# Designs tried in a protein design chat: VH-VL binders against Myosin phosphatase Rho-interacting protein (MPRIP). Part 4

Target 1, 108 residues: Myosin phosphatase Rho-interacting protein (MPRIP), of Homo sapiens (Human) (q6wcq1r43to150)
Amino acid sequence: KPIYGGWLLLAPDGTDFDNPVHRSRKWQRRFFILYEHGLLRYALDEMPTTLPQGTINMNQCTDVVDGEGRTGQKFSLCILTPEKEHFIRAETKEIVSGWLEMLMVYPR
Below, E stands for the ipSAE of ESMFold2; O stands for the ipSAE of OpenDDE; V2 stands for 0.75 times the mean of E and O plus 0.25 times the DockQ between their complexes.

## First folded at step 1 (VH-VL)

Design i4 (framework fv_inotuzumab)
Fold by ESMFold2-Fast, scan of step 1:
Structure i4 (fold): chain C 108 residues (1-108), chain A 119 residues (1-119), chain B 112 residues (1-112)
Amino acid sequence: as target 1 above (108 residues)
Amino acid sequence: EVQLVQSGAEVKKPGASVKVSCKASGYTFTDYYIHWVRQAPGQGLEWIGGINPSGGYTTYRRKFQGRVTMTADTSTSTVYMELSSLRSEDTAVYYCARDEGYYDYFDYWGQGTLVTVSS
Amino acid sequence: DVQVTQSPSSLSASVGDRVTITCRSSQSLLHSSGKTYLSWYLHKPGKAPQLLIYEVSNRFSGVPDRFSGSGSGTDFTLTISSLQPEDFATYYCMQSIQLPYTFGQGTKVEIK
């Protein structure tokens, strides 16, 4: 059951922010939905019939930290999991703050 | 009112270094990237590189790597571009320009700084 | 590097004329986000360049509606519907889909 949702920008898959070429990649606008079971899903649009493009399992999340230092992008967050880091960013301070509060309950 | 104000014209000898400043006002300095673009006499516009004033992260066009250094001073809302080992081919007007953080377009530009390299 | 080519390199026109400048890129400027990363700038000697159009077709604040941008993929056009005295200038397109940012070589619009 969805508990939070909204448009966010997702760093392209495989982005290495220590590589200047990767750092210049355009972030992709996706509709994100956080579900009660802890899955954060993203899709190309907000339509109920749209297949998800990917998921982040928040139940495995070890931390959610400010991403600006890593990405060079304002209002970005780094979602840390044992397998990899996920980078998202919002268009406003209010949006990123809301997401931070919703996602911060998951680290351990 | 967004303004980017650059330092004045410079005359340098071959082999010298030049450091041009770009002082920002009218917006939150750390919210926008600043890029540098030059125009040599009779030539078009050429992108040199850019800096994120938040964190000081830089990206340079390959031909300038090793000769260009960009820095930002958040206490004075000023970005600097230093170009070393100057050659006559570096004679150009140098512009700073503000980029929305999406790596998208240059909305506001500084007035330009003429750098002349002559022997 | 993504290459950007403008045509014509120069043109002569009179006040009131419709002027069309084209810009072609070596690869598509359409990103998976749906944005197309092409912008247009006006430049006069002794002055800073000025943004006219961003993301193909959006006029920047304060830019007169006689300026319009169109196009998709690799082919783009800047149109000035009725040239004014202050429009005699050099025009540049720029791609920003990937680094390094690259400009077209410029189109000089001169008095006939």
Scores: ipSAE 0.006, ipTM 0.584, lowest interface PAE 12.9, mean pLDDT 86

Design i5 (framework fv_inotuzumab)
Fold by ESMFold2-Fast, scan of step 1:
Structure i5 (fold): chain C 108 residues (1-108), chain A 120 residues (1-120), chain B 112 residues (1-112)
Amino acid sequence: as target 1 above (108 residues)
Amino acid sequence: EVQLVQSGAEVKKPGASVKVSCKASGYTFTSYAIHWVRQAPGQGLEWIGGINPSGGRTTYRRKFQGRVTMTADTSTSTVYMELSSLRSEDTAVYYCARSRLYGSWYFDVWGQGTLVTVSS
Amino acid sequence: DVQVTQSPSSLSASVGDRVTITCRSSQSLVDSTGYTYLSWYLHKPGKAPQLLIYKVSNRDSGVPDRFSGSGSGTDFTLTISSLQPEDFATYYCMQGTYWPLTFGQGTKVEIK
């Protein structure tokens, strides 16, 4: 069952923040839902029946850290997994703080 | 146990290049960043840059841009730092140090250090 | 670049003394998530630096409880509640919130 949800901006897949051109890429607005079993899904809208654009398995998460220094964007987070780094950002400090609190239970 | 083991001391002439290695063991090499920090005689610690071994992405302090190159070899779990156009001011002990990948930058494991002496 | 300044540059102390070292940054080190990446290191000649404290107040594994960190925003302190013989060393703070990563100039703790 869903335990947290909200709109976030997601860095486009394949974004390399070491590449100056990639830092200007438009972040994609997606609705994120965190499920009780640790799956973080994102989709084009708020409907649970909408096909997901992707998923992040939080049970494999090694860390959730501030992303501002890496991405250049305020209120951004880096979700680190062994396979891939995921970059998300919120519109306000309050939103990003809420997500950090929910996601920080997973890194071990 | 988690360890970073560096190559031995180097003596170089001004204008030469030096390449120092840092071999990691005891953890998943691609799950952590490796940074380089130096200390010149009688001076404090200075951060040079870091590398993500997964993909080889680097970030350098501006003053070293164009002179420093960091690379990672995942088959040997080794990071290299090459510094070119050496000057006497580059005489220092060079340390490699481990951090989390992004936005959690503090150094929990350090190499033993490599003394690089630049003299004529 | 974010400037980090330590005070004092050196101090003389005796075993058993309470020692306080301060670290001040040129701008707030609180990131957008509310975390502050300020860490403290102990360094002795001929040895690698050793992590003592990370994220302002968290002791690294195996670090004695006489070491404590505190502070917020731009002002931070490292306290050694009862100085031991092995604690005579140079101490460095480092900010990890902004690139480039920057260290304080160091504080040498010497025998009185």
Scores: ipSAE 0.005, ipTM 0.580, lowest interface PAE 13.5, mean pLDDT 86

Design n1 (framework fv_nivolumab)
Fold by ESMFold2-Fast, scan of step 1:
Structure n1 (fold): chain C 108 residues (1-108), chain A 122 residues (1-122), chain B 107 residues (1-107)
Amino acid sequence: as target 1 above (108 residues)
Amino acid sequence: QVQLVESGGGVVQPGRSLRLDCKASGFTFSSYGMHWVRQAPGKGLEWVAVIWYDGSNKYYADSVKGRFTISRDNSKNTLFLQMNSLRAEDTAVYYCARVRYYTSGSYAFDIWGQGTLVTVSS
Amino acid sequence: EIVLTQSPATLSLSPGERATLSCRASQSVSSYLAWYQQKPGQAPRLLIYDASNRATGIPARFSGSGSGTDFTLTISSLEPEDFAVYYCQQYSNWPYTFGQGTKVEIK
């Protein structure tokens, strides 16, 4: 069951923000859906039948932190999991604040 | 056709300023990071500056830091390089170049302009 | 900064011959290496990216190989239009750096 959703920008896979050259890359606009079971899914559009491009398991999330210092982009978040760091950003402060509230319940 | 066209080069005296323009066409300019690369007569290529796709971040070679300013106007599909306090060692052909984005996290300069010659002499 | 050293400085060959150009990095650049061709009075042209991937429109006679610190550009059979200066470039670390170039000239 979906509990939250919206358009966000996703950092390209393989982006190393410690390399300033990688920081110039264009972020990808994806529709994100958070499900009550803790999976955060992203896809090319909001249709439930559209194949997801990826999934972040929020039940394994160790932290959700402000990403601006790492990415150089306003309204960005870093989702930390044991497997990798995920970087997302919103187009406005209101959108990123809403996502932070929904995602902050998961870190352990 | 995808192309970059530089303009603004010329002969200037040491200590003067000059602005280079780079007009992009045939692609979505606002989706790409852009670079300036120069080549002194008879020498190799030297990276000069970069600007992010949205203009939010910029980086410069140490040799030009504090003297050169990179900027862009995405509504005009144009990249700029403002060159202040020019020195004889800045004499070079200046190329603008587009960075190709790759999913693997690597990239190269896939499109180059024809270059514009800047000569700093008295 | 990562220094790229190309060898030989000049390669004198005839059409139809194989050209082998080397590029060595002072530290590992993984596969983040490109090769460019430049003819007199012209801008550089991308030939190879990510060490071994041929750019769009580049003839099959051009190939790249290597990883880490040692890289090679091979032209299997030189055509008249291939006589030019070739540069390697790394985009692994800031600042971006280029090799000094290898001139492939007609014998």
Scores: ipSAE 0.000, ipTM 0.568, lowest interface PAE 15.0, mean pLDDT 85

Design n11 (framework fv_nivolumab; at its last look DockQ between E and O 0.07; V2 from the best seeds 0.00; counts 0 for: pae O 6.2 > 2, placed apart)
Fold by ESMFold2, look of step 2:
Order: C-alpha cells, then structure tokens, then sequence
Structure n11 (fold): chain C 108 residues (1-108), chain A 121 residues (1-121), chain B 107 residues (1-107)
C-alpha cells in the first residue's frame, strides 16, 4: 500500500560529489512512492500504468541525513544503504521535512 | 542452485478450480517479487500475475482478473496461484518465475519447469 | 496495452552465421525491454534486460540494442544450441507483455 508520495529530484546513480564534473550533472525529476512494506519506488510520472524506474529498500537503510554538506544543494537528503548512497532533493524546506519524517523511522 | 518447482496442474472441466504451487529453493525467497507466466500449447508467452516480495501488492492480466489469485507464504518458500472459474482459454503450461534483482525489476531471471493445466470437457 | 511485434517470424540460418532479430513496440518503452530464449520442451531463459545488458552467464555473442520503439537482438555467430525461439518483453507499462516470438532454425 502507498503511504506517502511526491515529486523529488534524484541525483544520477553513481554521482561522486567530490568530482566537479559529477556535481554539475542535472538531477532527475521522479515521482516517489513510499509503500507500507518499506520499499521506496520512483518513476518517470505518477500514472498507475507507469512501472518504477528504481527501488530503494528502506528496510536495509542505515541512515537518512541532511545532504547539503555532501551535495551543495538546499533541501537535500542522503539515504544510505549497504549497496549505495541515494541523494534526493525537494523544491522547498516543507517538502523535504515531510519526507525526512517519513523516512527517518527506517535506519537501523 | 536456484530452483522453482511447480505442481498442481491437471485436466479439469470448465468452471472448476485448481491451485498451483511453486516451491522455491537456492535463494532468499522473501527478497524477490514473483510472477506467473503461461504459454498455451504451441503459442507464445503471456504474463499472468505478480506479487511483491512481502505479499502486499498484486497485479493481474485482464484475462484472469477476478478469477485468479496470486499469493505467497514466505515461511514455506512457496508461491501460489488459485485459479477459479477456469475456461478453455486458460489451457497452458504455467511457469513460476522470479523477478530479476534489484527488487521488482519486472524481468524474469529464473523459471520453473512449468505445470500443464488443461481445461476441457 | 503495449504490443510488441517481432520480425521476422522465422530465421533459417546455418551455424556460424549472424542472426538479427527485431522487436517493435506500439509505443515507446524507453529502454525497458528484455529478450528471452526458449528451446523446445524447456522454460524460457533471460538473455538481455534493459535493452542491452546481458544476464548472468550469457555469452558475449548475444547483444541487444535499441531504445524507444525499435529493438534488435544480435547473435554474432550462431552455435548449435542457439537454434530456438526468441521473445522480447517490455516492463515500461502494465500489463507486462511479450512479443509473439522469432524462431531461429537450422537451414
């Protein structure tokens, strides 16, 4: 069951923010859906027939932290998993704060 | 190593029900989405249904919606397909398939041997 | 529903020849397309996913390309075990759909 959703910007996979070329890459606009079972999926749009582009397993998340120090971008979060780091960014402080509250319950 | 073994197929009359089982081994079953895909004799492949790794979300092809129910028991590493109100057009080999990692990629990386369901008078 | 149309229906070739199989989608599927191989009496096997990524254990003679609506599976030099039916499958939109298949057979 979806429990939260909204548009966010996602940093391209494999972005190294210590690499200046990577820091200049455009973030990708995706519709994110958080499901009751702990999967966070994102897709190109919000339409029910559009399959997700990718999935973040929040049940294996080790931390969700403020992303500004790493990314240089306001309203950003870093989602840490054993396999990789995921960076998301919202348009406003209100939106990113709402997402932080929903996501911060998962780290173990 | 990875194995999927279907069972429960057979010959039944139209309007009857069957339950298919798929026993999984050689991988962490509870970490993968699972699908049923069928193939009518001499025909191509048709996706039937999917269930998420924890059993919470399910989707069905229109041809089976309302008649078939996909389910799973992660404690027994088993996928099920309950098929009600069977019709002649449901006659096919039914394959149990695993969703390709990472989670819910909607590609089918491992397949069982299939079990034949024949619906005829 | 996205219809995948494969061509040709049958390729008759000899071992060592190059096979080129086509899959055309009725609307864009971006790169969300897979290829499967099915030998007689066996279940399908995943060859290629996301248009061009080889699945684990698939030989380098298999390659995929394409984006949007037009996709190609290429077998650079056919081996005896490659004579089979090949299916494309999209995961861009519900429902998941397969093409009707291309049979690659011995000439």
Amino acid sequence: as target 1 above (108 residues)
Amino acid sequence: QVQLVESGGGVVQPGRSLRLDCKASGFTFSSHGMHWVRQAPGKGLEWVAVIWYDGSDKYYADSVKGRFTISRDNSKNTLFLQMNSLRAEDTAVYYCTRDLPPYDSYYFDYWGQGTLVTVSS
Amino acid sequence: EIVLTQSPATLSLSPGERATLSCRASQSVSSYLAWYQQKPGQAPRLLIYDASNRATGIPARFSGSGSGTDFTLTISSLEPEDFAVYYCQQRSHWPLTFGQGTKVEIK
Scores: ipSAE 0.049, ipTM 0.736, lowest interface PAE 6.1, mean pLDDT 90
Fold by OpenDDE, look of step 2:
Structure n11 (fold): chain C 108 residues (1-108), chain A 121 residues (1-121), chain B 107 residues (1-107)
Amino acid sequence: as target 1 above (108 residues)
Amino acid sequence: QVQLVESGGGVVQPGRSLRLDCKASGFTFSSHGMHWVRQAPGKGLEWVAVIWYDGSDKYYADSVKGRFTISRDNSKNTLFLQMNSLRAEDTAVYYCTRDLPPYDSYYFDYWGQGTLVTVSS
Amino acid sequence: EIVLTQSPATLSLSPGERATLSCRASQSVSSYLAWYQQKPGQAPRLLIYDASNRATGIPARFSGSGSGTDFTLTISSLEPEDFAVYYCQQRSHWPLTFGQGTKVEIK
């Protein structure tokens, strides 16, 4: 069951924000859905028939932190998982605050 | 200044293939997603395809899926559209257009002047 | 796909008059709508994005409003160079789609 969702911007996979060149890379507009079982899915749109492009298992998340220091982008978050970091960004402070509230409960 | 110049258009028979090129200049080509948008004579605009800034993702309109291939060479600042199995309804001016920065916005802030593709028996 | 319906099909006005163009979406596109201007023999030009943001270099007489399914492009006072065809475009759902266009012509 989905419990939260909305449009966010996703940093391109493999982006190294320690590299100034990568800081200018375009982020991808994706629709994110958080499920009650702890999976965070993102797709090109919110349509149920649209296949997800990726899934973040929030049950494995080790931390959710502000991403602005790393990315230089306002309203960004970094989701840390054992396998990699995921950078997401909202268009407004209110939106990112909502996501932070929903995601911050998962880190272990 | 940003400039996009399409080429490769012409008259071709149905079932044939054609490749369009778009040469970009005046901006960091590799930082932008690129699109093809077409316009049949006297008609409106139709989105055709998009390719991500690094070519990592591509998407097509259903009308061209399986027949057209969008690609790019960032080292040459060039966008391509390989059109196979052309149909009469593919007749249109094909525009190369840049995705509005700074993220994948799916808006088109710069356009070329277009190249005409005519598919006719 | 999301169908964008523009109205009116043709708008006949004189220079100096106010132009109001409508774009209606078959389903909500939130604020993810753009407006383009196209003159004969030319490529389209981006005017407005995200429903109300004016693109770089676009005169202040152009403004956009709306959200959800109903959007409006307003030209406060038509200049001679504003007579053209205007298209709306959504980026909420794949595939990206355009309206059929509204022609603003000289009365």
Scores: ipSAE 0.018, ipTM 0.683, lowest interface PAE 6.2, mean pLDDT 93
Fold by ESMFold2-Fast, scan of step 1:
Structure n11 (fold): chain C 108 residues (1-108), chain A 121 residues (1-121), chain B 107 residues (1-107)
Amino acid sequence: as target 1 above (108 residues)
Amino acid sequence: QVQLVESGGGVVQPGRSLRLDCKASGFTFSSHGMHWVRQAPGKGLEWVAVIWYDGSDKYYADSVKGRFTISRDNSKNTLFLQMNSLRAEDTAVYYCTRDLPPYDSYYFDYWGQGTLVTVSS
Amino acid sequence: EIVLTQSPATLSLSPGERATLSCRASQSVSSYLAWYQQKPGQAPRLLIYDASNRATGIPARFSGSGSGTDFTLTISSLEPEDFAVYYCQQRSHWPLTFGQGTKVEIK
């Protein structure tokens, strides 16, 4: 079941924020849904028939930290998993605070 | 070595029920979504159902919704398809398939050899 | 549901020739398309996923291209084992759907 959802900006896959060229890449607007079993999915839109473009398994998440220092973008978060870092960004402080509250339940 | 082995196929009359089993080995079954895909004799492939890695979500093709139930037992590395109210158009080879890693790929990287279900009067 | 139309229905070619198979979607599937090979009496085998990525163990002669509604599978030089039926599949929208298949047969 979905427990939280909304539009967020997702850093393009493979973005290295230590590389100055990568810092200028355009973030992609995606609809994110967090499910009660810990999967965070993102898709092109909010329609029920649209399959997700990707999944972040929050049950494997090791940390969720503020991303502004790494990305240079306000209201960004870094989700750390053993496989890779995921960077998301909200349009407002209120939106990013809501997501941080929901996602902070998972890190072990 | 990834293996998927289906069982439970056979010949049944319309309106009856059958249960298909799929035994998985050679990988961490509990970390993969699983699907059933069928193929009518001499025809193409039709996706039937999916179940998420932990059993928490399921989706079905409209042609089987309300009649078929997908389930899994992660402790036994086994996937199931309960088929009720069978129709002649359900006649097909049923394949158990593994979802391509990572999670939510919805592509099928490993397939069992299939089990034939014939619904005939 | 998204309908995938494969063409041609049958391709008659000789070993060593290039095969080009088409798959067209009734609406955009972005790059969320895969290709499978099926030989008689066998289960299908994944060849290409996300339009252009070769699955593990798939020979370099197989390549995929395209985006949106038009996709192509190319076999650069047919080997005897490549004569089979090929299916495309989309994972953009529920339900998951396959094309009707293209049979690649010996001339």
Scores: ipSAE 0.145, ipTM 0.762, lowest interface PAE 4.7, mean pLDDT 89
ESMFold2 (binder alone), look of step 2: mean pLDDT 93; pTM 0.951

Design n12 (framework fv_nivolumab)
Fold by ESMFold2-Fast, scan of step 1:
Structure n12 (fold): chain C 108 residues (1-108), chain A 121 residues (1-121), chain B 107 residues (1-107)
Amino acid sequence: as target 1 above (108 residues)
Amino acid sequence: QVQLVESGGGVVQPGRSLRLDCKASGFTFSSYGMHWVRQAPGKGLEWVAVIRYDGSNKYYADSVKGRFTISRDNSKNTLFLQMNSLRAEDTAVYYCAKGTYTYKIDYFDYWGQGTLVTVSS
Amino acid sequence: EIVLTQSPATLSLSPGERATLSCRASQSVSSFLAWYQQKPGQAPRLLIYDASNRATGIPARFSGSGSGTDFTLTISSLEPEDFAVYYCQQYTNWPLTFGQGTKVEIK
């Protein structure tokens, strides 16, 4: 059922990049798995038994945009949903490009 | 549960070729990048090569580039390392190692038992 | 390439003692550093990833700390099975590199 997966850095929940003190918050490395039916889950590791720390419903995604301007970090993406913005970033351009291709399927 | 089993090691003369196999079980092999790491007798660990989950991208250490070829067969849950133009300095235990991501720049959560390759005349 | 330097080369300690192992990187690796344990004749075993996260099944006596260029692996109280060689590894940049290892041996 998983269709894509990998380690990404996730901005801490509640981070507001327009607030200068929030920009210094440390990003958290999480294993992300994109499932066939549009759920993007992240957890502390990739083991099947590990409970997810959170889930982003990509079926509700309104846009996936470059995040560098907002976060100040290279290889960042912003996943926009009606309830909130999710910021992720990759270690390399190659990794972020792969995720962008997979996630761009959802925005409408 | 997760198992990686290497085979194909042995004694070969300099300049010859050898192929190593790594049979994976207990996880979705086709979802992860796979690596080869080697260790010369009495020495430390040296990363050798990586292959993307789908086999489309590969990367090699400079010491083996142009001589070694990494490949995989996801239908057989098997990773391969084709070693050509072998040199005495390639003598090492070769480990199959599982990445935690679909491709590169990774650490290794599981390792095989290793297979010894000895290059001598 | 990023060079990882481990110190000391050898730690001679007794069971029950605290072991502190150092790994220093030639340039920043952020928190992308792992630690492995290797016993004679065996494959390496993952202990710590992302500098401080314990891998599944690893006892609480193992802990990792540090960021940037200076990292530490601590074993709070050595058990007999902990006498082994320990390697650090960076996964920030090409090629993937390991430290030369620290041997923890019985005094």
Scores: ipSAE 0.000, ipTM 0.562, lowest interface PAE 16.7, mean pLDDT 87

Design n2 (framework fv_nivolumab)
Fold by ESMFold2-Fast, scan of step 1:
Structure n2 (fold): chain C 108 residues (1-108), chain A 121 residues (1-121), chain B 107 residues (1-107)
Amino acid sequence: as target 1 above (108 residues)
Amino acid sequence: QVQLVESGGGVVQPGRSLRLDCKASGFTFSNYGMHWVRQAPGKGLEWVAVISYDGSRKYYADSVKGRFTISRDNSKNTLFLQMNSLRAEDTAVYYCARDLRYSYKGYFDYWGQGTLVTVSS
Amino acid sequence: EIVLTQSPATLSLSPGERATLSCRASQSVSRYLAWYQQKPGQAPRLLIYDASNRATGIPARFSGSGSGTDFTLTISSLEPEDFAVYYCQQYNSWPLTFGQGTKVEIK
């Protein structure tokens, strides 16, 4: 069952924020859906038939932290999992605050 | 064939209550946030209230907060607006409108035809 | 609340002319702005979302531009059916708000 959803910007896979050239890479606009069992799925659009581009298992999330210091982008969050860091950003403070509220229930 | 059909409008005296219904068809209603938007005769559009796709989140315009209650029944594909303590300033055509999938803070791709509520003595 | 101010209030033009409608926000709404068309006795119809994306089925003569606080709706060549009232709407901040409308009427 989905419990939250919306458009967010996702840092391109392989982005190294310590590399100045990578910091200028265009973030990818994806539709994110959070399911009650903790799966966070993202896809190219909001259509039910659209194949997901990826998923983040929030049940494995160790922390959700402010991403601005790492990315240089306002309203960005870093979702930390044992496998990797995921960087997302919203275009407004209100959108990122809503996502932070929903995602913060998962970290240990 | 997405359709939204409002009903329940009419003439009511100040201080009374009225319930508006919005029947949805042609899409999976339970996946969409829904809004009520009103328009006073000869005036512009005013956002009234929203309910998330699962009913867990609701927001209201300050002008109606405490008097109006938005709700939905996903098993019946129906959106409701319970309007209490009605005032002359609530006189308007009331539209239901569909948000983006799972979103409740977006724009409206489909609107109903509207139902007129007249608060007059 | 974010106030949206539309200008002009009324735009009197002839068929075939270009219409340019403005919407200004009291504070930034990023790209989260939509445009609607409303004809007398009808519900509003979505034209543009996310400032510049044309909704499905909307003719190519309609285009939107802008970001932050300044937005424009352009109708490149007015058709008879385009004479209507146009509203902008922001969905960046609570409460959701609409502009007061611009009436595009026949000269």
Scores: ipSAE 0.007, ipTM 0.629, lowest interface PAE 10.6, mean pLDDT 89

Design n3 (framework fv_nivolumab)
Fold by ESMFold2-Fast, scan of step 1:
Structure n3 (fold): chain C 108 residues (1-108), chain A 120 residues (1-120), chain B 107 residues (1-107)
Amino acid sequence: as target 1 above (108 residues)
Amino acid sequence: QVQLVESGGGVVQPGRSLRLDCKASGFTFSSYGMHWVRQAPGKGLEWVAVIWYDGSNEYYADSVKGRFTISRDNSKNTLFLQMNSLRAEDTAVYYCARGDYEWLSYFDYWGQGTLVTVSS
Amino acid sequence: EIVLTQSPATLSLSPGERATLSCRASQSVSSYLAWYQQKPGQAPRLLIYDASNRATGIPARFSGSGSGTDFTLTISSLEPEDFAVYYCQQRSDWPYTFGQGTKVEIK
């Protein structure tokens, strides 16, 4: 059951923000859906039936932190999991704040 | 096909302001990062500023940081450079340049340039 | 900032000769180096990107090589239109920087 959703920009897979060249990469516009059981899914469009590009299990998330210092991009968040860091960014402070509030339910 | 046309250059006194415009055509402007690069008379190229394809981020050379502001209007296919507190050493031909699609770092297309002369 | 040093400052050659231009970086830029050509009164034109890839429409006589800190632009046989100033540029770190240029002029 979806509980939150919206368009966000996702850093391309394999992006290393410690490498200055990677900081110039074009972020990917994806539709994100957060489900009640903690799965965060992203895909090319807003239909829940569209094949997802990826998923983040928020129940394994250790933290959700501000991403601007790492990415150089305004309104970005870093979702920390034991496996991987995920970077997302919103168009406005209001959108990123809403996502932070919804996602912060899951970390320790 | 791809065309970049700068305007707004001229002669100004030190300490004053000037705005440069760059009108883009022949490509999807909102998909590309854009740069300003300058060249003082008889000297080499100096990178000035960049703005991301969606306007979400900007970076500046230290020589202009705090004085120059890069901005864009994707609905009008126009790039801007607002230059404040101009100094004699800002005298240069100013080029707008298109960054590479993925990396915004190779300057594959350049405008003709517009001359800014700061003199008393 | 990464400083790019080009050598020689001036190359005096005749048409048909091979030109070899050097660009050295103050620290590694991997392969993230481009070359531009500028003729008097004109904007620069991209020749080579990522050290060795020719840009669209650039003649085969232009080639680039190198990695890390040492890079070379080679023009295998100079045509009259190749007499110009050449700049290298790095995209490895902010700010983006250019070399000071090498002028290729007629002997």
Scores: ipSAE 0.006, ipTM 0.592, lowest interface PAE 11.1, mean pLDDT 87

